# Designs tried in a protein design chat: VH-VL binders against Diadenylate cyclase (dacZ). Part 4

Target 1, 269 residues: Diadenylate cyclase (dacZ), of Haloferax volcanii (d4gzm5)
Amino acid sequence: MAALSELLGDLVADVDGLFLFTPSSSHYEQFAETDVPTVVIAPENTVEAETFVELPLQFQNVKDRIRFGVEGAMEQSIVEAGDTIACNVGTFGGDPDSLVRVRVEENMRSGIYDLFANSRADPGVIRDVFEVAIELGKKGQKGEPVGALFIVGDAGKVMNKSRPLSYNPFEKSHVYVGDPIVNVMLKEFSRLDGAFVISDSGKIVSAYRYLEPSAEGVDIPKGLGARHMAGGAITRDTNATAIVLSESDGLVRAFKGGKMILEIDPEAY

## First folded at step 4 (VH-VL)

Design T24 (from T01 with heavy chain L99E E104S; framework fv_satralizumab)
Fold by ESMFold2-Fast, scan of step 4:
Structure T24 (fold): chain C 269 residues (1-269), chain A 120 residues (1-120), chain B 107 residues (1-107)
Amino acid sequence: as target 1 above (269 residues)
Amino acid sequence: QVQLQESGPGLVKPSETLSLTCAVSGYSISSGYYWSWVRQPPGEGLEWIGFIYHSGRTNYNPSLQGRVTISRDNSKNTLYLQMNSLRAEDTAVYYCAREWGDYSGYFDYWGEGTLVTVSS
Amino acid sequence: DIQMTQSPSSLSASVGDSVTITCQASQDISNYLNWYQQKPGKAPELLIYDASNLETGVPSRFSGSGSGTDFTFTISSLEAEDAATYYCQQYDNLPWTFGQGTKVEIE
């Protein structure tokens, strides 16, 4: 209805940009009647929006979703620090049901967009590894909490900066993360010590790699264990991304460049 | 055995869009591997354009910045390359090739190549 | 991008000679380097992968060595059919990049 389009226009009349997260076609059409610059943030541009930011992981935390969209829009020069945006996000159910007003600040370049878009590995590979880590964090393995360390991208340097703890079951194999069977294997093998090494394109290069924990030049919170220190250290020394599942607290954390970029609670998924 | 065969228009005008096809036989493109496009200007070296892997995900050479698309049709076992905003420097022989993967990222099978000339 | 530089750009040799080509990467690529042979009017053909491994069906006179930034390709006893351009290629980091090629001509 026209009245609804007028109401939506009034709600966003004083903002510099409108961010729509995973809108339906009908929802997008209603907002398209406003003259505010509109950005669609979604896994695929099914609504054929003129301005689109690909969302590689369906963040269940509204804050992470908004931070991703803002950082992506800043990277593409759609918005800049000092702008005010309205974010239409889903809090309850399918279609976005909430409108959040946000002032864009330079410190919102948290690295979350860069973690996916500007990493050595394909964004879909990073997403697939996060999904494995999240499911493992939610369900455990065979009813037990587990920890896991996944090193994604720059695999040649990662292999050179690590040593084997056991025979590599993936030696000379050509299997890729994202394949349901391979994802089951990664979950099963997570019970054993060591890191998984995954290539830029998602090929499983190795399991059971020992990475030396080191805190020098690594920005990590106090109290995190050896897997987190190893993940931080390897990302400081290579262009890899580390995704770490903590056995102790059940959280999934991502590191890039020696810095913790993202912390996800699997229970929200 | 695996065979790849490129086909295309041969001659394209500047600013037009190039469309090439690569017919694959002897192996299903959805079953595995990375499937790549590589070009070679006359008398010059090789330049990797991009790949599509068996799941459908793609990766492109940043030097071609948003003007290249690689796609596939699994039912026809065929790969496609589309390149926009052609310039004279895009004149090259275009090859499709099967790539073993990032960790062992070598091209084990190549098509015969198809010459594309960009000229007014 | 990783830059690959080959030396020499061309060489001429006789059947039975040993020829050596070098390839230098602008940064450490471990052993993630391949060598290809391209005969006039033909597609490239893989000869060596992972710096030193011979592809199936490739004659043993071809060999490769090196790691890090410096790599060498050798033909130990040149045959007439070896007249071709040879390319190195790194796959340590996307985008994949090739050397400019070395043309080997038989006298």
Scores: ipSAE 0.006, ipTM 0.477, lowest interface PAE 9.7, mean pLDDT 84

Design T25 (from T01 with heavy chain G101E; framework fv_satralizumab)
Fold by ESMFold2-Fast, scan of step 4:
Structure T25 (fold): chain C 269 residues (1-269), chain A 120 residues (1-120), chain B 107 residues (1-107)
Amino acid sequence: as target 1 above (269 residues)
Amino acid sequence: QVQLQESGPGLVKPSETLSLTCAVSGYSISSGYYWSWVRQPPGEGLEWIGFIYHSGRTNYNPSLQGRVTISRDNSKNTLYLQMNSLRAEDTAVYYCARLWEDYEGYFDYWGEGTLVTVSS
Amino acid sequence: DIQMTQSPSSLSASVGDSVTITCQASQDISNYLNWYQQKPGKAPELLIYDASNLETGVPSRFSGSGSGTDFTFTISSLEAEDAATYYCQQYDNLPWTFGQGTKVEIE
């Protein structure tokens, strides 16, 4: 108890902050006994930490969890470039079983926190669309790999910068992403070309929208196809977020402001 | 059919906290749209305060962020505005309004407004 | 924040006159602009949305035009009931911002 807290204090005595990812109550209490400023990063502040960063998506990649926590803490002025932090995170499983030492650098502001916290769309909507894309990437449609393009937020502007490829089955409907039955519809309609347009609030505005691909002013890795270029271009021109499932490599990528912010492997989920 | 009705204390003292209520009828606030607060000082223009969506997400005018909280009670179909550290400059008619989703971006239904005077 | 500047701040005109109000955005807002009418002691009422679309039930003498940064609102034949303050509002980016208003008085 006291002796363990003393040992933990020695392990983190020279860091400027301690980042706890989804800690249990007992784990949080043990680290709270140290005199190191502590930040909790979790979906909900169940331990009632004074310094808390909401985690909107359960990133399975350790690097993405750390990137999110660091960027969030920098945005809230909890840490700054030059600080050294210790991250308590699960590297051998889901439970936090490791301490990772990280030196905070200004170039760690990668946009991953902004993708959820400072996007025009509701963070929960962005999360729900990621979940659909991940499930589609894992299972495919009718046993075959599929691609998909989801444009989230700023839907009025997105609709004005696109054209219909087919009749919109969501015309004047009021259905929202996150509903399991709506998610089944999105998977079914993903077999056809075009983008899904989803509002700031999660309303499915349209399917089958054509978005013109463009590389001009878009920061996109070489070799990515038309869906990725279209996603990059629309996010350059609007306040929308684009979430793209690649048919060829099975990865899910997110774009905001004309930049690729996040890459997720559905097989890890 | 959709109606919004604000209510509040009328008079509050400087440095106190303002609490306003907006009762909504004819539409469930948990079913959609953005639900907003807008204020207007006597003889002046309109200033958007913030909104809450059916998911519970809020967004505030940066000029007021840190002083204002918008919340809701879905079971009572009611919106709330709390603003702390009141000053004389916060004297205004406060409106609640329904903001069409990002699809259209306009205020389609407004309450009648409630005057809040900040004075000792 | 996007700044919305209206011109003129006030005007006086006679019944039957054509009245024009302008609204300028500090940056490109495409066509994401609305116009509201506010009569004394009343809440604002939507007249025009998306720069040029007339709201249902609004008289056809009201019209809007423009895109980008420059927008115009016109009342083609002024009626006595049109005495009000008119506001433009952008919804291209948060925070939603309004112009300072144009007071229209009937002489």
Scores: ipSAE 0.019, ipTM 0.545, lowest interface PAE 8.3, mean pLDDT 85

Design T26 (from T01 with heavy chain D102E; framework fv_satralizumab)
Fold by ESMFold2-Fast, scan of step 4:
Structure T26 (fold): chain C 269 residues (1-269), chain A 120 residues (1-120), chain B 107 residues (1-107)
Amino acid sequence: as target 1 above (269 residues)
Amino acid sequence: QVQLQESGPGLVKPSETLSLTCAVSGYSISSGYYWSWVRQPPGEGLEWIGFIYHSGRTNYNPSLQGRVTISRDNSKNTLYLQMNSLRAEDTAVYYCARLWGEYEGYFDYWGEGTLVTVSS
Amino acid sequence: DIQMTQSPSSLSASVGDSVTITCQASQDISNYLNWYQQKPGKAPELLIYDASNLETGVPSRFSGSGSGTDFTFTISSLEAEDAATYYCQQYDNLPWTFGQGTKVEIE
């Protein structure tokens, strides 16, 4: 109806932009009738929006979704610090049911967009590894909590900065993360010590790697264990991304450039 | 016995879109490896264009990003390259090639190449 | 981007001579360096991978060495069939980049 279009226009009249997260076609059409510039943030541009930011992982935390969308829009010069935006998001599950007003600030360039969009590894590879880590965090392996360390991209340098702890079951194989059988193998082998090393394309290069980095220049929160320190240090020393599942707290954290960029609670998924 | 064979229009006009095909035989492109395009202007060196890995995801040389698309058809075991906004500087022999090795850094099988001339 | 610089740009030598080509990377690439041979009108062919490993079927007169930023490629006893342009290529970091090539001509 026209009445709904008028209502939406009134709600967003004072903002510099509209951020629509995973809108339906009908939902997008209603907002497109307003005079406010609109950005669609979704896994695919199914609504054929003129301004689109690809969302590689379906963040369950609203804050992370907004962080990603804002940082992506800033990287593409769609919005600038000082702008005010309205974010249409699903805060109560499912369809977008809320409008969140956000002032864009320079400190919102936290690296979350960069982690997926500008990493050496393909964004889909990083997403696939997050999905493995999240599933391990939710279910464990054979009913037991597990920790895991996945080093993604820049695999040649990572291998040179590590040594084998055990026989590599992926030796001379050409298997890729995202394949359901390979994902099962990663989950099974997560019960053993060491890091998984995954190439830029998602090829599983190795399991059971002991990383040999120094801790100098690593910027991580205090209280995190050895896997987090190793992940932080290797990403400082290489162009790799580290995804770490903590056995003790069950959270999944991502590191790039020696910094913790993202923290995800698998229970939310 | 892996073989790659490129085909294309040969001559295209400036500002048009180039479409190239690479037929692969002897190996299923969906089973592994990166599959890549590399070009070489006449009398000059080699420039990597981009690759597609077995799952269909792509990565492109930043110098060509926004103008180039690499795709595949698994049922036909075929790779495609599409490049828009052509300029005279895009005149080159275009090769498709497989990236092999533990770190996917070696071009071990190459097609014979197809010459693309951009001229009015 | 990592820049690869080859030297010399061209050389002429006689059958039986030993020839050496160098390749310099703009930053440390460890041993992530390959060498290719391209004969006129043909696609490039991989000769050496990981700086020093000879590809299967490649004659033993071809060899490579080096690490970090400085690499060398040697043909120990030049044959007439070795007339070609030789390229180095790094795979330490995307985008993959090639040297400008060295043309080897037989006198």
Scores: ipSAE 0.011, ipTM 0.533, lowest interface PAE 8.9, mean pLDDT 85

Design T29 (from T01 with heavy chain Y103L; framework fv_satralizumab)
Fold by ESMFold2-Fast, scan of step 4:
Structure T29 (fold): chain C 269 residues (1-269), chain A 120 residues (1-120), chain B 107 residues (1-107)
Amino acid sequence: as target 1 above (269 residues)
Amino acid sequence: QVQLQESGPGLVKPSETLSLTCAVSGYSISSGYYWSWVRQPPGEGLEWIGFIYHSGRTNYNPSLQGRVTISRDNSKNTLYLQMNSLRAEDTAVYYCARLWGDLEGYFDYWGEGTLVTVSS
Amino acid sequence: DIQMTQSPSSLSASVGDSVTITCQASQDISNYLNWYQQKPGKAPELLIYDASNLETGVPSRFSGSGSGTDFTFTISSLEAEDAATYYCQQYDNLPWTFGQGTKVEIE
């Protein structure tokens, strides 16, 4: 409680905005008295904040929480590139015991907010698949770079608009992303062509699905290969989200509605 | 072999909270499927209320968002529905039902339904 | 939300007649359409899934067809026990929505 009055004085003097992560009612009331914009980032707006960014899941890493909050605030035009914000966040558990100052930069619009907030599938499923793609991008598989294509959500339509390249090892299983053994299977099978199809709830519906690449109505950067075109095309035609790891450049990209909504370097994440 | 049985109050007053229970037998609710609530006003059509994934996460019909909570108790193999701020138009038969799978959004098992009348 | 429009609202027919019910979606739902039968005082029962597939244990006199926005449900050679209200339901997008129902009465 004593530390809050000290932090409040620093925040009032120096920043364009205050970002409070999962504040208590008393915590929020104290900071809401400042004359700088205050943003609450939490799973629920229990403090009834006037400016609120929903956190669809709780990130373990404080850096990820800050990135999500900043991108969400930029998307809502609460802050812009060049602003300096102070983030009050817990670094050692749930306590908001730390103050982190962040310079908002345009390159912070990686699309992670859009990926998590606006995908049809359960945000926990999106997080689990995204983390697999990031891990594959950082480490490769057996010391070699790999590519991967994950189609998440609206799986019935995705299956109807695709065909098998090989036997589906998941055809008679009830296996879900987030299970450690499933992550091993996804890494092993990523070396083979085709897409993984994952349901809204995280069930691994299929591996080795062929998706017809098509550039019509798809907004993709030049030089990207068949996986990116296939991901763009299927998301144009369904409500699925595509998460693509490029073998060539090592970047993770996501598509929704035929448009690229995310581009991120796994090494920088 | 799978059976669902709803229970709850037959009469609730306006502005009160409705609490319904659905006992499931023949299948463990934590093992799979979507578990859903659907209502039907007397003489009218069906309205999907929401579902809970076997993992515990929920999704609700936007028309009822903020008034409805679906929960479960895995140890009792039971589903719950709570609905607040009741009005006369919430009078309906309430069903719990299972969705066959993630890819096929069809309701394969239904409870018998429980009539809830909202009146003073 | 996807709107499902059923017609007719009700019909009367004799045992042995063929009856047809239609269902129209406000947008393309591919074949993600189910048909249910609800007898008075009972819960709905699944008859047809994915527009045209007959559920196990359902008599072959029931059939479904269609794709996109226009769907048809047919009962060939109507039986007395077929007196019920029939509902279509889309599962293309949440929220899942039902048609208004078609009441089939036996003369």
Scores: ipSAE 0.006, ipTM 0.460, lowest interface PAE 10.6, mean pLDDT 83

Design U03 (from S05a with light chain K31N L96W; framework fv_satralizumab)
Fold by ESMFold2-Fast, scan of step 4:
Structure U03 (fold): chain C 269 residues (1-269), chain A 121 residues (1-121), chain B 107 residues (1-107)
Amino acid sequence: as target 1 above (269 residues)
Amino acid sequence: QVQLQESGPGLVKPSETLSLTCAVSGYSISSGYYWSWVRQPPGEGLEWIGFIYHSGRTNYNPSLQGRVTISRDNSKNTLYLQMNSLRAEDTAVYYCAREYSDSWPYYFDYWGEGTLVTVSS
Amino acid sequence: DIQMTQSPSSLSASVGDSVTITCQASQDISNYLNWYQQKPGKAPELLIYDASNLETGVPSRFSGSGSGTDFTFTISSLEAEDAATYYCQQYDNLPWTFGQGTKVEIE
């Protein structure tokens, strides 16, 4: 075990920090024997690591996991721009099987951590909406591709900056995302146009809201449709997060502050 | 009806840890809402300290980050505030309050009576 | 942080007078502003939410208006029991911030 600890030490001897993504207890112990500061990034701190960053969505893209961990560590003042880190991540399933070297840069404060951890909306609410969007992207609705626009948080301002396209089936209800039956309702109603408005607490405030797809002052990639433009615009003007499922390419994208923060391929989930 | 009641030591010394309790009745703290702590130095205005959401997520005023922890005990239906590195400037009446945040608008709808904490040697 | 500035810091008026307090936000907060009344030795009590909505049980002489950065709170006919300190509070963005308070005294 000493020989393995020496080999691991050699691999990370010139880094300022070790980032371990979802490590097993044995895996964590092996790296903890090095003198390099260690950060665990996982949904739960099951290994009881001294330095821990909670991962609210299990990103299947390794780059997104690393971006999240780095931004979280910078926010907690664990690392700073100019540091070099080694990230131990699982790329092929099972225990972490890859080691990636990353130089921390100030531009890595991209908003991916802020999207979940520093929003008024609970990280679990944002995660639950992503899971609905991902499931819709994978399965479609009745075998057909479908698009959807979910606006999460800051619901009062969102409602004031939108108008109804149709009767709101949630007007007199007190139902929350994450409830299995409510998730089924969201998938079913995604067949119709308009945005879903979800409160900071996860309450479904409305369906069928028209949001003006204005691109002025919004940083969105060219070629994206009206739902993406609307999501960018509303997040520029409010503290809400927009989660958009594209009917044309099947990708899920998230916007905050008028910027596209995250792009997920549902096929990877 | 919802009722909040704070309790604490009254007098604490600099460098001690402040521990306050807020007993909630009439509503289960694990079932919803944001639960906040707000303080008011004698003769001064109100300062928001932080909140805990029914899920356990917390958020703190950046001016107090690193010194304050808000927690809960769902079985006792009770909220807690701990503050380290106490200074004379932390002398204040401490309130717990429920924050309405279901759809819109956001406001403090129920407040405790407040508990005076004096930091003096 | 969003800075909330109230004007005036204090005022004195007679029963029956109309009293106006203003609150200014350092950035656009839409209509996400509340008004609270605090009597000596008591916890604050909500009077107005969402800039202009009167809380249940609050007398109709209290009103609020405004949007964006400029907000107004009015007591149309001051009563003796209205002697208190009044606070505005924004809920647009964390951290939540309050104005410094306006003390209303009865002459």
Scores: ipSAE 0.006, ipTM 0.533, lowest interface PAE 9.1, mean pLDDT 85

Design U06 (from S05a with heavy chain E99D, light chain K31N; framework fv_satralizumab)
Fold by ESMFold2-Fast, scan of step 4:
Structure U06 (fold): chain C 269 residues (1-269), chain A 121 residues (1-121), chain B 107 residues (1-107)
Amino acid sequence: as target 1 above (269 residues)
Amino acid sequence: QVQLQESGPGLVKPSETLSLTCAVSGYSISSGYYWSWVRQPPGEGLEWIGFIYHSGRTNYNPSLQGRVTISRDNSKNTLYLQMNSLRAEDTAVYYCARDYSDSWPYYFDYWGEGTLVTVSS
Amino acid sequence: DIQMTQSPSSLSASVGDSVTITCQASQDISNYLNWYQQKPGKAPELLIYDASNLETGVPSRFSGSGSGTDFTFTISSLEAEDAATYYCQQYDNLPLTFGQGTKVEIE
């Protein structure tokens, strides 16, 4: 293992940093012996790395994983534009089977890290809502494709800028996204019109909220439907994050500040 | 019962770094809520410095960003404030406070007694 | 930043009087406003949250009202123990900001 770690050290000797995505203990040990500054990007810091960036959602797109890690490292002042890094990622599976060299660019501050780490809602809450949307996109509900609109965070202002379409089944409850039974309820209620409103902590505040679609001051791709426009508009007017599942194309999109930050294909998950 | 108690040097020289501690009892700081630092110059109003959420996430007043760091030690149930490049106008009573919320800063329900920091040569 | 402006900066009144303090936000903050009381040499204490909700244990003579940009705090029958400085505070957006305070003195 020592000889292999020497070879790995030679391979990455000319980079400013090493980014390990979900490394095994053996991978981490090998690179720790190389003296290259190392950043671990994973859901949990199981290898007890000194420099760690929490990965709240297991992106299946390698480009999204790398951009998340780079933006997080830039935010924490670990790397800066102009640095060259080596990323140990899984390209042909979840396992880290590739080593990708990346030049850090200013435009890699795409908002993906900010969406999870610097939003009002906890990263885990945003992740849990994405997981519900992705699962709903993969399987549909009762054999049919569905659309859904989830508004996460700043719930008081969101409620004031919306109106009820029907009785709120969550009015007297204190249940949280991420609970398996609550996730089932969200999937079942997704067939009904309106938005789900979820608090910063993940509490389900309401279902069946009408949000007016608006084009003013919303910077989103042309041709998206009313749910996307409503999500863009509410995030322009509040500090909420919107997660939208499209019934027509099956993609999940996230909005913050009136802007589309992330687009995920549920079929990849 | 929840209690917060600030402590620090009392007197600091200009351009030095201020280090304050806030010992919390009666509640685990890792279990919930936002934990803030607020200061008050003698005879003046209140200024919010920043918070640390029970998850470890921090946010700082832009007027002080770059000079201030808020941290915690969960095992000691203690909050910390560090402020560098001190000036005479940083003279104030420094409070730590619990913000009663599990989602977004809401209101301060418990305050420490405050610790006076004087910045003077 | 959201600026909070209180008026008046100070006032003097007698026990039994009704006292009103106003607070104006530089932008719409809905009802995301709190009121605190600070007695000399003490830390602030919460009196009212969400513009109009009285904190548990706070006397009913204290009340708040308003929404959007204009807020009012009232003490319906002033007591000697109410001599203090009163602060409004918004929590609509970061940074959290306070009004400059209103000092209430008993004659």
Scores: ipSAE 0.005, ipTM 0.449, lowest interface PAE 11.8, mean pLDDT 84

Design U08 (from S05a with heavy chain Y100W, light chain K31N; framework fv_satralizumab)
Fold by ESMFold2-Fast, scan of step 4:
Structure U08 (fold): chain C 269 residues (1-269), chain A 121 residues (1-121), chain B 107 residues (1-107)
Amino acid sequence: as target 1 above (269 residues)
Amino acid sequence: QVQLQESGPGLVKPSETLSLTCAVSGYSISSGYYWSWVRQPPGEGLEWIGFIYHSGRTNYNPSLQGRVTISRDNSKNTLYLQMNSLRAEDTAVYYCAREWSDSWPYYFDYWGEGTLVTVSS
Amino acid sequence: DIQMTQSPSSLSASVGDSVTITCQASQDISNYLNWYQQKPGKAPELLIYDASNLETGVPSRFSGSGSGTDFTFTISSLEAEDAATYYCQQYDNLPLTFGQGTKVEIE
């Protein structure tokens, strides 16, 4: 363990910070003895690191993991543009097996950290909705690809800026995303048009909501359909987060503040 | 009727840790809403410190990030504020407050009476 | 952070007068603004939420208006019990921020 620490110390001697993604206790203890400031990025701070950034979604794309950690550290003033960091990342979580050198740039403030951390909506709720969208994207519904639109947070204002397309099956219910049964219901009901509206705490407020597509003041990629435009527009007008599954390309995209923040390929999960 | 009552040491020395308690009655803190701490230095305005959501999730004012921890004990229906590395500038009346609702609109509907914390040697 | 600026910082008026306080946000906050009243030695109390909605139990002489960056709070026919400091507060984005306060004194 000491020999590995000695070897790794040589590789990180000239960086301003070391980012450990989901390290084991033994792995963290080895790096904690170095002079390099160390940041742990993980779902829970089980290693009791002094500097910790919570990872709300287990990104399968290494680039997204690094983007999240860098942006979080910049937001917390742990690193700044011009710093060089070493990111110790792995494929499956646990002890990382790769070391990636990154020069921190201001353009790395993409909003990926803010999508989860700097909002009223519980990051776990946003994660749970992503997981529903990803699974729906991988498997489809009853043998066919489907699209879906999930709006998380600022639910009362979202309801006021939308109209019903059908009877709301969640009227007067007190069910929350993250419950396996409720997640099955969300996948089942995704077959119909309209948006799901979910509160800050994950309560399913409504299904089958019509949101007006609009290009005004939204910054989204060319060629995306009505669900994406509606998601962009509602996040321009509210503090909600929109998570969109595309029926045509199968990708999951997240919007906040009228901008596309994140794009995920469900097949990687 | 919902009531909040703060308690704390009154006087704390510089560099020490502040520990405050907020006892809540009339509503279960785990059943809903955001539970916040807000402070007011003598003769000055209000500054939001942070909240704890009924789920246990916390969010803090960036100006205090790294110095403040908000926690709760559901069995005692009580909120806690812990602040490290106290300075004279941390002298203030500290309030706990409930922020209604979890969707929209959001506003502070119930406040405690406040507890004065003086940081002095 | 969103900065909230109130005007005036203080004012003095007579019972029966109409009083207007303004609050300006450093960026567009839609209608995500509340108004609170704080009497000396007491905690703040909500008067108006979401820019223009009167809280239950609050006298109708209090009103609010505005959207975007410019907001107005009005007390029609001022009463002696209205002597207090008034704060605007935005809830568009975290951290939650308050105006510096407007002290209303009665002649």
Scores: ipSAE 0.274, ipTM 0.657, lowest interface PAE 3.9, mean pLDDT 86

